Miniprotein binders against q9bqp7. Designs and how they scored, part 167

Target 1, 240 residues: q9bqp7
Amino acid sequence: VPQNWFPIFNPERSDKPNASDPSVPLKIPLQRNVIPSVTRVLQQTMTKQQVFLLERWKQRMILELGEDGFKEYTSNVFLQGKRFHEALESILSPQETLKERDENLLKSGYIESVQHILKDVSGVRALESAVQHETLNYIGLLDCVAEYQGKLCVIDWKTSEKPKPFIQSTFDNPLQVVAYMGAMNHDTNYSFQVQCGLIVVAYKDGSPAHPHFMDAELCSQYWTKWLLRLEEYTEKKKNQ

## First folded at step 14 (miniprotein)

Design ke38
Fold by ESMFold2-Fast, scan of step 14:
Structure ke38 (fold): chain B 240 residues (1-240), chain A 89 residues (1-89)
Amino acid sequence: as target 1 above (240 residues)
Amino acid sequence: SREELLERIKELIKKGDKEEALELLWEYILKYPDNPEALIEVAELLLEFGRPEEARLVLEFAKWLAKLTGDPELIEKVERLEREIEERS
């Protein structure tokens, strides 16, 4: 149980649209400072299982590919993820003008993979936008906030070579989503309430993406786990 | 220390304290990472705990190590567990 519990949802906010809501999706720039990011907190508080899996994978890849091959592989994975996110931002932004090179990105296997999910996405309110939890003092950069099947969600887009049909297969991704949600719900740059999450795992071969929907109850459960990770991070920094 | 840790893990398993047994198993693997027999044992226990995806990942490392050592008995054990995971999927 966390010592310093704080609610994920903001009772002063509604998920209903109002006349003052911007018609263009918000894109608040991330301002780096000494305040930790969600990804840093999660990296610094990995479980022993996660540390083991990451280190064994790294050793295996280095032995099979060499150090230079490993760097090239990880660079390519990063680049593909970056391009996938750029393509999704372009698709979901109503004011983005498609260029010929953007059309080529939109035809990739990953984009084909998410087509059936995108058909259920509407009412985009934020894209590639910074969030800060003013009370708990952490920051993040979320991918997307939009309605999925009529419910306002923090949406996180992931790429994978292997199918991940169950939410339990997504490591810290649910914690990342709820951390962004809690920050946005208490960030003065935003006026709406998000209560649901969605993790979408896209596949390189164009196989249908797997959506992992998180309702309010599930988000609250993962929020408690996120608070424990944040507490662990704070204690580790205090001792260093 | 190594034998003591393994014995404590086995005792927790017999008592049904799966969560604590699993925590100690991960500590054991991090301390003795180059033991393919221990990785195989952990993969077996992860399957019993209903965690086939974690079992599969641990087993991939065990297979890699077994192939490096060229031990045909370890390779066979890994391949048997791989088939068992596929059957449970």
Scores: ipSAE 0.012, ipTM 0.300, lowest interface PAE 8.5, mean pLDDT 80

Design ke39
Fold by ESMFold2-Fast, scan of step 14:
Structure ke39 (fold): chain B 240 residues (1-240), chain A 89 residues (1-89)
Amino acid sequence: as target 1 above (240 residues)
Amino acid sequence: SREELLERIKELIKKGDKEEALELLWEYILEYPENPEALIEVAELLLEMGRPEEARLVLEFAKWLAKLTGDPELIEKVERLEREIEERS
C-alpha cells in the first residue's frame, strides 16, 4: 500500500525570525465541519495494540475505583485539563487584559508545575487557534504557538497524575503536534513557518513539568507516521 | 488452534519477521488477555523495533497482571525492561 507524501514544512515560507510584534496572539475559531479533525483521525485509526491497551486501562480503573468512581475520575480529569488550558491561555495572553483572579491560578498545582517552562516561553503567535491543511483536508485546534528557548514551536500542554490517566493520548501526542504543525504551515490564515514541537507534561502535585522538545528531524519522522494514519482514515471512509 | 498460532508466532520471531509476529501476538492476546508473558513478548519486540513509548504502555499492563498472578519472576522482568526504556529516553 503506497504512502502519500506531502512536506511538513512549506518551501514558500521563510524560517528566518520575523521582527513583527503582534500585540494580540491569533485565535481563529474552530467551526464544525465535515472535514475530519486530527483527534477524529487518530481515534478512528487506533491500532489493535492501542484499542487493547485502552480497554485494559478501563478495566483496571473500574476494578480499582468501581463504576461510579471511574466515571467521577474521568470527569475530574477532563475538567482539570480544561481548567489548565484556560489558565494557560489567560496567562499567555497580553497582561493588560488579565484579571486579578487569573493571577491566583499561577499558584495551583498544574500551573505551579509549568512555571519553569513558562519562563522560557515568549513571542506568543497563536492561542487556542484553528488550523486547516488546505490540500490534505484535515482540521485541528492547537493549544499554543510560541518561542521556547528561542525556537518557534507548536506547544501542546498535557496534564498527568503520575502515572498518566489516558494511555491512548500518551503515544499519539507527537502525531498530534506534527499534524497541527503541518496544517499551520499550509494554512493561509498564518504567515510564519513552524519547524519544532514541544509537549509539556504538567503534574497535579506541582512537581516540575517535563518538556519533550521535538526538533525538525524528529517532527519529519512523526509527520510520516501521521500521513499513514491519515491515509488509513481516508481509505476506511471510502469503504463506508 | 492455539498450539498452531503459538508455533507460527515462534517461527516468525526466529526468522526476524517482527511486524508479522507482533500482529499474531496481538491476535493471541485478544483471545487470552490475562497472559502477562505474551504482553512482555510484545514489549520486547516493540523495543527491538524502536517503539519504546508503546512498549512502556504494554509493560504497565503486564506488570499489573503479573502482580495479580503473584509471579515475582515476571514482575522482575517487567521492571528490568522498564528501566531499559528509561535509560534510552
Scores: ipSAE 0.017, ipTM 0.444, lowest interface PAE 5.7, mean pLDDT 79

Design ke4
Fold by ESMFold2-Fast, scan of step 14:
Structure ke4 (fold): chain B 240 residues (1-240), chain A 89 residues (1-89)
Amino acid sequence: as target 1 above (240 residues)
Amino acid sequence: SREELLERIKELIKKGDKEEALELLWEYILKYPDNPEALIEVAELLLEMGRPIEARLVLEFAKWLAKLTGDPELIEKVERLEREIEERS
């Protein structure tokens, strides 16, 4: 249990849309700050187990691909993910059209993979938007806030390759989602409340994407774990 | 030394200081990541502490290293421990 607990949901906010909500999705830019980002906190508080697994995966990949091959593989995975996010932002924005570079992801299959999920996504409220938790002092950049099957969710888009899957901190993906959720619920730039999360894993070969839905109870459970990671980060900085 | 650190970990396990023992076990792995015998020793201690899932993970890397170096005796030892975990499940 965290020593300094704080609620994920804001009792002064509604999860229902109101007439004052913007007609276009919010896109608040991330400002440079001394306040740590969600990704920084998670990277700085990796368990020794997570560090060991990541280092062993790197060693295997380097032995198989060579140092240059590993660098190329990692760079390509990053680029594909970035372009996938750009394509999704364009698709979900009412006034945007896909650019040529985003069309490269359509050719790779990631957008094809996610089509059946997109059919259930509507009511987009925010895209590639910055969040800040004013009380807990952390920031983040979330992918999307929209209704999935009628539930308002923080949606996180992930890419995966077969047969050589890129190791990702899958243990931390739910923590990332709830960290963004808690920040948004207490950020004065937003007026609504999010209580659900969705992690969507899209595949390069066009195989149907896997949605991992997180209801309010599950989000609350992961929120407690996020608070512990944030507390650990703060403690480490105090002791340095 | 490696032996001194391992003895300290074993002593903590005997005393029931399980959280501290676990911290040192993962520190031990990080110090000796390329030693399959050390990884096997860690897996055995994890099993004594009732952590078979983590033991299985460590054994997978030990087996990979043993295969990479072409050490059939270490491969057999890993496979024996993996079998023991499955039988106790």
Scores: ipSAE 0.016, ipTM 0.407, lowest interface PAE 6.6, mean pLDDT 80

Design ke40
Fold by ESMFold2-Fast, scan of step 14:
Parts: C-alpha cells; structure tokens; sequence
Structure ke40 (fold): chain B 240 residues (1-240), chain A 89 residues (1-89)
C-alpha cells in the first residue's frame, strides 16, 4: 500500500482548536467487531528479529524466575501498566468525578517518574479514546492526545522496570503511535489534525522518564512501515 | 544443516546480496536459537554487514547462553566483540 495513496495527515484538517471542540477530553469507547486492532496487527506480523528477541527474553526470565514466577511477573507488569494508565487519565482529566478516584493510584514510582513530562503537557483533547481508520479498516485505543511543549501529540505512556525490562512492544511503539495518529486524522468522530508523536517511558524506581518525541517527518517514515505491516496482516488473513 | 545454511549466507554477502543475506541470517538464528556459537557467528556477520545494533542484541543472548553452558572461551569471545562494537559506535 503506497503511502501517497493513504497519507497519514489529512489536508482538510488543522491542528488548531475548533470552535466546536468540547471543553472536556473526548473518550470514545472501543467497540469490538471483526475489524482488527493496531495491537493485533502488530502482534500477528512480528518480524523474525522480534520473534527471536521475545523468545530469548522469555527463556532468560523463566531460567531466573521459574515457570510460575515468570507468569506472576508478567501479570504484575500488566497490572502496574493498567494502574499507571488509570492514574494518568485521572491526573489529566479536568472532570471532578475522575479526580475523586482512589488517591493510592497516584502514589507510585511511575507517576513520580513522569512528573517533569506532565508539567509540559496541556490542552488535552482525548484520553483513552477509540480511533478507527474507515478506509484502511483498523481500530485502536489511544492513551492521550495533548500538547507537549506546544506541539499537539499522540502520547503513548509506557512502563519499564530497569532490573527486568519487559520488551513486548518496544520495537513497535513508534508504529503504534503513527497508526493511532493516521486513524484519528481520518476518523469522523474527531475534527483536528495530529502531526507529532510522543512515547514516554516511565520507570518503577521513580527515576526521570525518557520522552521520545516524533516530529511530522519521522511520523511519516514510520507510517510507511505501519502500512506494510497492515498489508502483511491483510494478506495473511486472506490465506486462512 | 547449520554449516550449509551458514555457507549460503556467506556466499550471498560476497555477491553483495545484503537483503537476501539478512533474511536468511535471521532464519538461521530461528533454527539454531540455543547455540551460543551460532549466535556469535551471526553477530560477526551482522557486524561485517554494517549492522552493529543488531549484532549487539544477538551478542547479549549469546552471552547469557554461554554463561549457562559454562564455556569461558565463548564468554571471552562475546565480550571481545562487545568492546569492538562499542569502540566503533
């Protein structure tokens, strides 16, 4: 699929606030149907390098923790990630109802890790919101759309434990961000244009999170790679 | 066999068919994932092909396997290649 036939940016849209934009961030629920999600496409089209690295990581962890220990570790990592996202949604939402949520969610090393990033985040337009690319037929659930240092970004929050790094989505994080961006830019539920991405890696020990900013040019480059993964997924599905 | 596949990869590198060589190289790793000698050979070829970041990743796993097999000679070889990559970066 040629990028020039399916551009990531929509020329009919602006990154400036629309007069009709709601004062509260959008939160469109993800409705499951036969349309594949971004995560499903990426998981079913992993490269040989990704497959090798994931398998080697699993083997090293099992050797260290045992089978049961590995299962417990991975379950805890996913739970911590879920709680981190819930805390961020609460912090970034202007709604009083969300601010009333359990304050214990706000007391973690991961939240401490992202404090310096959060001070540069403003103008939140979407939180935990579903996107769909109607023409390319894929869906996703993005974490956040907000201004980071004055640039409107799709922001993806990641957690990492320094002693035992979890590598599951590391290689595909930029693809995930641009897939959400392209979908949102062509989704009729949204009226604005996003041209930048931000991947924020937060650490359990509270050490400063690492922001990985993606400008419009870099997003366009990763968009081409995402289109190849999507085409590969579609081709594999036809052969089943 | 492992040896035959490796020779085919080396031949493609000699001919300048780098993309085809890279595809077979990753296929080779998937077929022989638990052999630290094979992983070290792959890392050397990746380095020769100008792919030091991928070589670094492969060496990380080779080092772990070498430690578990108890082969100090292979551990030394991995550490030597790691230093070589660091100096070039």
Amino acid sequence: as target 1 above (240 residues)
Amino acid sequence: SREELLERIKELIKKGDKEEALELLWEYILKYPDNPEALIEVAELLLEMGRPEEARLVLEFAKWLAKYTGDPELIEKVERLEREIEERS
Scores: ipSAE 0.015, ipTM 0.467, lowest interface PAE 6.4, mean pLDDT 81

Design ke5
Fold by ESMFold2-Fast, scan of step 14:
Structure ke5 (fold): chain B 240 residues (1-240), chain A 89 residues (1-89)
Amino acid sequence: as target 1 above (240 residues)
Amino acid sequence: SREELLERIKELIKKGDKEEALELLWEYILKYPDNPEALIEVAELLLEMGRPFEARLVLEFAKWLAKLTGDPELIEKVERLEREIEERS
């Protein structure tokens, strides 16, 4: 029940490729400005449920690893995630769009984990690209826009280390995906319509990644929740 | 209060008002946190709503709590739901 509802999909756009579409994936740089990012909005409007679960996860991990071990673990998870994203961008980009391609980045359990997903990915249209919602005034940096099993998706790549998953705003991953989708659908730098999302959880041990596909209906449900979070953020900013 | 809230949650689940049931079930968990069964019910609702990513995360917490309370039946139920998610994705 957001007060100022706005549609996630743009009825004036198509999900079909146009002759004017670039032959290489778009990579619009993210620029600094006063407009809040998706991650900032989500971080500053965590629900009571998310705070509760995050605190319990932290308590459990600290009991197992100690405070220093917990800090080392979380730092290592962030570094591994960064390397995973760099490898995926290299795999999905034509060599001509990248100045450097490190073959060693292509070797990891995480990359092995996603091989069966990558077989179904084609028609890459954007990689590590900035989006801005011109009406709702938020920005973001999405991982990938490509066809998954023939459907154009905003794709978000996640890493997980069994049996010790990292939990920090991961419950917001569906909201993050639809926020990027809604922004891209209304961003003048892009000409196409995205109606589906995909969250891919890759595993360090190379076990098969889990794809979590979000159809248009599910994306619409999460979009309503994103609008509520954005309104909450705006109200907090107004009062502070 | 607790009993009235649980009855309202059950009523919403029976009617198929899953989003509203999920909201009240989280309100219940926040008020009465010593309950891994409620976390499992959240996960089941999320699965019925086509949200297996969130369901998996909730099941991890439910399993942790069930192990702390020493409830082997709840651990087995969580592991069954985890296998169900893996088989479907």
Scores: ipSAE 0.167, ipTM 0.594, lowest interface PAE 4.3, mean pLDDT 82

Design ke6
Fold by ESMFold2-Fast, scan of step 14:
Structure ke6 (fold): chain B 240 residues (1-240), chain A 89 residues (1-89)
Amino acid sequence: as target 1 above (240 residues)
Amino acid sequence: SREELLERIKELIKKGDKEEALELLWEYILKYPDNPEALIEVAELLLEMGRPELARLVLEFAKWLAKLTGDPELIEKVERLEREIEERS
């Protein structure tokens, strides 16, 4: 159990919205400050096993692709992910953004993959928006908050290449989602409460994306694990 | 869960769907990162798939975990598989 336990859901918030236009998703910019981000906390509190798995995955890829091939592969994966998120923001936003043709072509497989998920997404409340937990003092930049099959979710979009998966943060994806959720639920910039999460893994070849839905109970379980990671980060920072 | 995932991986290998089997093997490792017995099973399947270099990498991790847990039987299993890999190439 974490020593500084805090609830994921805000007891002061109702299930009814106070003030927001559902036709205009919120996009609060991430401000520079000394408060740690979700990704920094997770990166600095990886277990020995996670660090070893990432290093072994890297060595495996270098053996198969060569040093230059590995660098090209990782650069390409990063760019594909960035373009995928830009495309999704454009699709889900009511504002039109003109994208480069080459960018759209490179994303076609991932966007095709996620189409069946997008049909179940409505009521977009936030896109590429900053969250801050005012009490626990951490920040994050979430991908999307919208209704998935009628339930308001923090949605995290992931890309995966079959047959060579990119393993950089797969084991921490549920922790990212609940960390963003807890922050949003205690951030005065938002008036609604989120109780569910969704991790969507899209595939380069256009095969159907896999949705991993997280109900309130599952979110609460992962929230406890996130609090332990945050506690570990705080202790490491304190003992520098 | 573990047995179901392992069964799916074995079926993919049998069908010759080696690339999908590899993806599930990495998922299996991620689900059982601190289980040296599970990692040894992964290494055995990688050898069956004709991927001795990947099997060697997984066995190095399994050996490290087996030494941490103080399990001499698991250490012996890893060393046996390492010798088998060395003899194959």
Scores: ipSAE 0.007, ipTM 0.143, lowest interface PAE 9.8, mean pLDDT 79

Design ke7
Fold by ESMFold2-Fast, scan of step 14:
Structure ke7 (fold): chain B 240 residues (1-240), chain A 89 residues (1-89)
Amino acid sequence: as target 1 above (240 residues)
Amino acid sequence: SREELLERIKELIKKGDKEEALELLWEYILKYPDNPEALIEVAELLLEMGRPEMARLVLEFAKWLAKLTGDPELIEKVERLEREIEERS
């Protein structure tokens, strides 16, 4: 059990729309670098198993592509992920200006991959928006908060290049989602309650994306694991 | 030495100190990451400890190294352990 347990859900909030909610999705900028981010906490508290698997993947890739090829590959994967997120933000935004900004953002296999999932997404409340947990002292930048098949979810969009996916990103995805959820549920910039998560894995070749839905029970289970990782991070930082 | 560390790990497993044995197994892997025989030995010990899921992950990398070295004996041993894990699952 974590020493400083805190609830993921806020009993004073509802998943129903509030009259004070803006008509456009919230997009709060990420500004504070002193407070640790969700991704930093997870990167600094990887298990020996995760470290080993990541290092072996790296060595294997360098062998196949060479040092320069590996750098180009990882840079390309990062850029494609960034473009994918920008395209999704454009598609899900109610603002015409964003949808018309860059036609090239909409021409990827990843966007084709998620079409069937986007059909079930509605009621977008936040896009590329910062969250902060004031009590637990961490920040994050979530991808999307919207209804998926009628359930309000924190939605995390992932890209996968088969056959060689990023090992690290597959292990901590549920922890990332619940960390954002817990922060948003206790962030004064937001007024609603999120109890569900959705991890969507999109494929470069346009093959149908795989949705991984997380109900409230599963989110609660991963939240406890996230709290343990956060405590480990805090202890490591103090002992340096 | 590698042999001395491995013997220490085996002793911990026999004594039932599974958590300490697991810690040293990961230290062993990190210290000898390019030795396919070492990774195969770790997978065998993980199976002995009742951790088939971890053994499978270690074997994935042992298989990659065995194929890279082109050693048919190591490839055959990895495939044999993979079948053993599937049968226990």
Scores: ipSAE 0.008, ipTM 0.289, lowest interface PAE 8.7, mean pLDDT 79

Design ke8
Fold by ESMFold2-Fast, scan of step 14:
Structure ke8 (fold): chain B 240 residues (1-240), chain A 89 residues (1-89)
Amino acid sequence: as target 1 above (240 residues)
Amino acid sequence: SREELLERIKELIKKGDKEEALELLWEYILKYPDNPEALIEVAELLLEMGRPEQARLVLEFAKWLAKLTGDPELIEKVERLEREIEERS
């Protein structure tokens, strides 16, 4: 149990849209300062098992591709992920103009992979938007908040290349989603409540993406684990 | 030493202190990550603790290292343990 427990959900908020809510999805810019990001906290509190797996994967890849090949590979994976997120933001944003879109971004196998998921996504309320937990003092940049099959969700888009790799924070994805959710639910820049999460894993070859839906109970379970990681981060910071 | 750490882990497993034994096993892996014999020993202990999925993962790395060092005996040992896990699942 975490020492400083705090609830993930805000009982004063509703998940229903209000007529006075903005019609345009929110896109609040991320402010960089001393407040740690979700990603930073998770990276600095990896378990010994996670560290071992990541180091073994890096070593295997370097031996297979060489030092320069590994750098090229990781750069390419990062670029593909960035383009995938840009394409999704464009597709889901009603304000996106044709001039701002790159037609080639919309033709990737990853976009084909998520088509069946996108059919069930509507009521977009936030895209590439910053969240801050005002009491627990952490920040994050979430991908999307929208209704999935009628339920308001924090949606996190992930890319996967079938032959490789594993682990780039894969086991921490649920923690990332609930951390964003808890922050948004207590962030004064937002007026609604999110109680569900969705992790969508898209595949490069266009194979159907796998949705991992997280209901309120599952989110609460992962929230407790996130609070423990946050406490560990805070303690490590004090001892430096 | 390496031998002293392994004996401590084995004793914890016998006493049923599985969480402490698991923590020390991961410490052992981090200290001896490039030793295929050490990784095989860890996989065997993980199997004794009822952790076949973690054992599979450790054996995958041990096999890769054994192939790099060109040690056929270690490769055979890994493959035998992999088959044992599959037969039980």
Scores: ipSAE 0.075, ipTM 0.570, lowest interface PAE 4.4, mean pLDDT 82

Design ke9
Fold by ESMFold2-Fast, scan of step 14:
Structure ke9 (fold): chain B 240 residues (1-240), chain A 89 residues (1-89)
Amino acid sequence: as target 1 above (240 residues)
Amino acid sequence: SREELLERIKELIKKGDKEEALELLWEYILKYPDNPEALIEVAELLLEMGRPEEARMVLEFAKWLAKLTGDPELIEKVERLEREIEERS
């Protein structure tokens, strides 16, 4: 699917704040159906390089921790990530009841890691919100849409135990961000335009998070790669 | 089978069919992921194809396996390739 047939940006929309925009960030619930999610498409179309890296990582971890230790480790990593996202939603939400829980959530190393990034985040437009590309037929649940250093971004929060100073270290994260962006730009539940992305990699030890900003040109480049992954998914589904 | 696949990959590289060669290289390492000699061979071919980042990635696993076996020749070969990648970068 060529990018020219399905553009990432919607020419009918503005990326600037509108006075008629809701004062409370949007939180559209995810409606599960036969329609594939962004994460499912990416999982089912992993590159051979990604499959190799995942299998080698699993083998190394199992050898180091044992099978039971590996299961415990992966469960713990998943739980830490979930708690980090819940904490960020609470911190960024203007809702009074959610803000009341912030003190306990702010004590994690991951939250300490993102403090400098959060100082540059404002104008939150959506939190933990569902997006659907009505023409391309995929859905997703994005973390956050907000202004970062004055630019409206789809923001994706990631946790890592090792430094990831380069965007290449984030693998499918750029594809995830642009998939959400393209869906939201063409979703009737939203009225604004997003042209930028931000991947924030937070560290468990509280080391400063790495922000990976994606301008409009970079987003367009990754959008083309996302469309190829979506085509691959569709073809594989027909053969199963 | 393994040697035949490797020779086909080398032939594709010589003919300039780099995309097809790359696809087969990744299939090759998926079939032989625990063989440090095979991973080193893949890293060498990735370097010939102008893909030093992917070569470095493969060498990371080759180094881990070489250290597990305690084979000094394999460790030396991996370290030599790592230095070659750094110098080209």
Scores: ipSAE 0.013, ipTM 0.391, lowest interface PAE 8.2, mean pLDDT 80

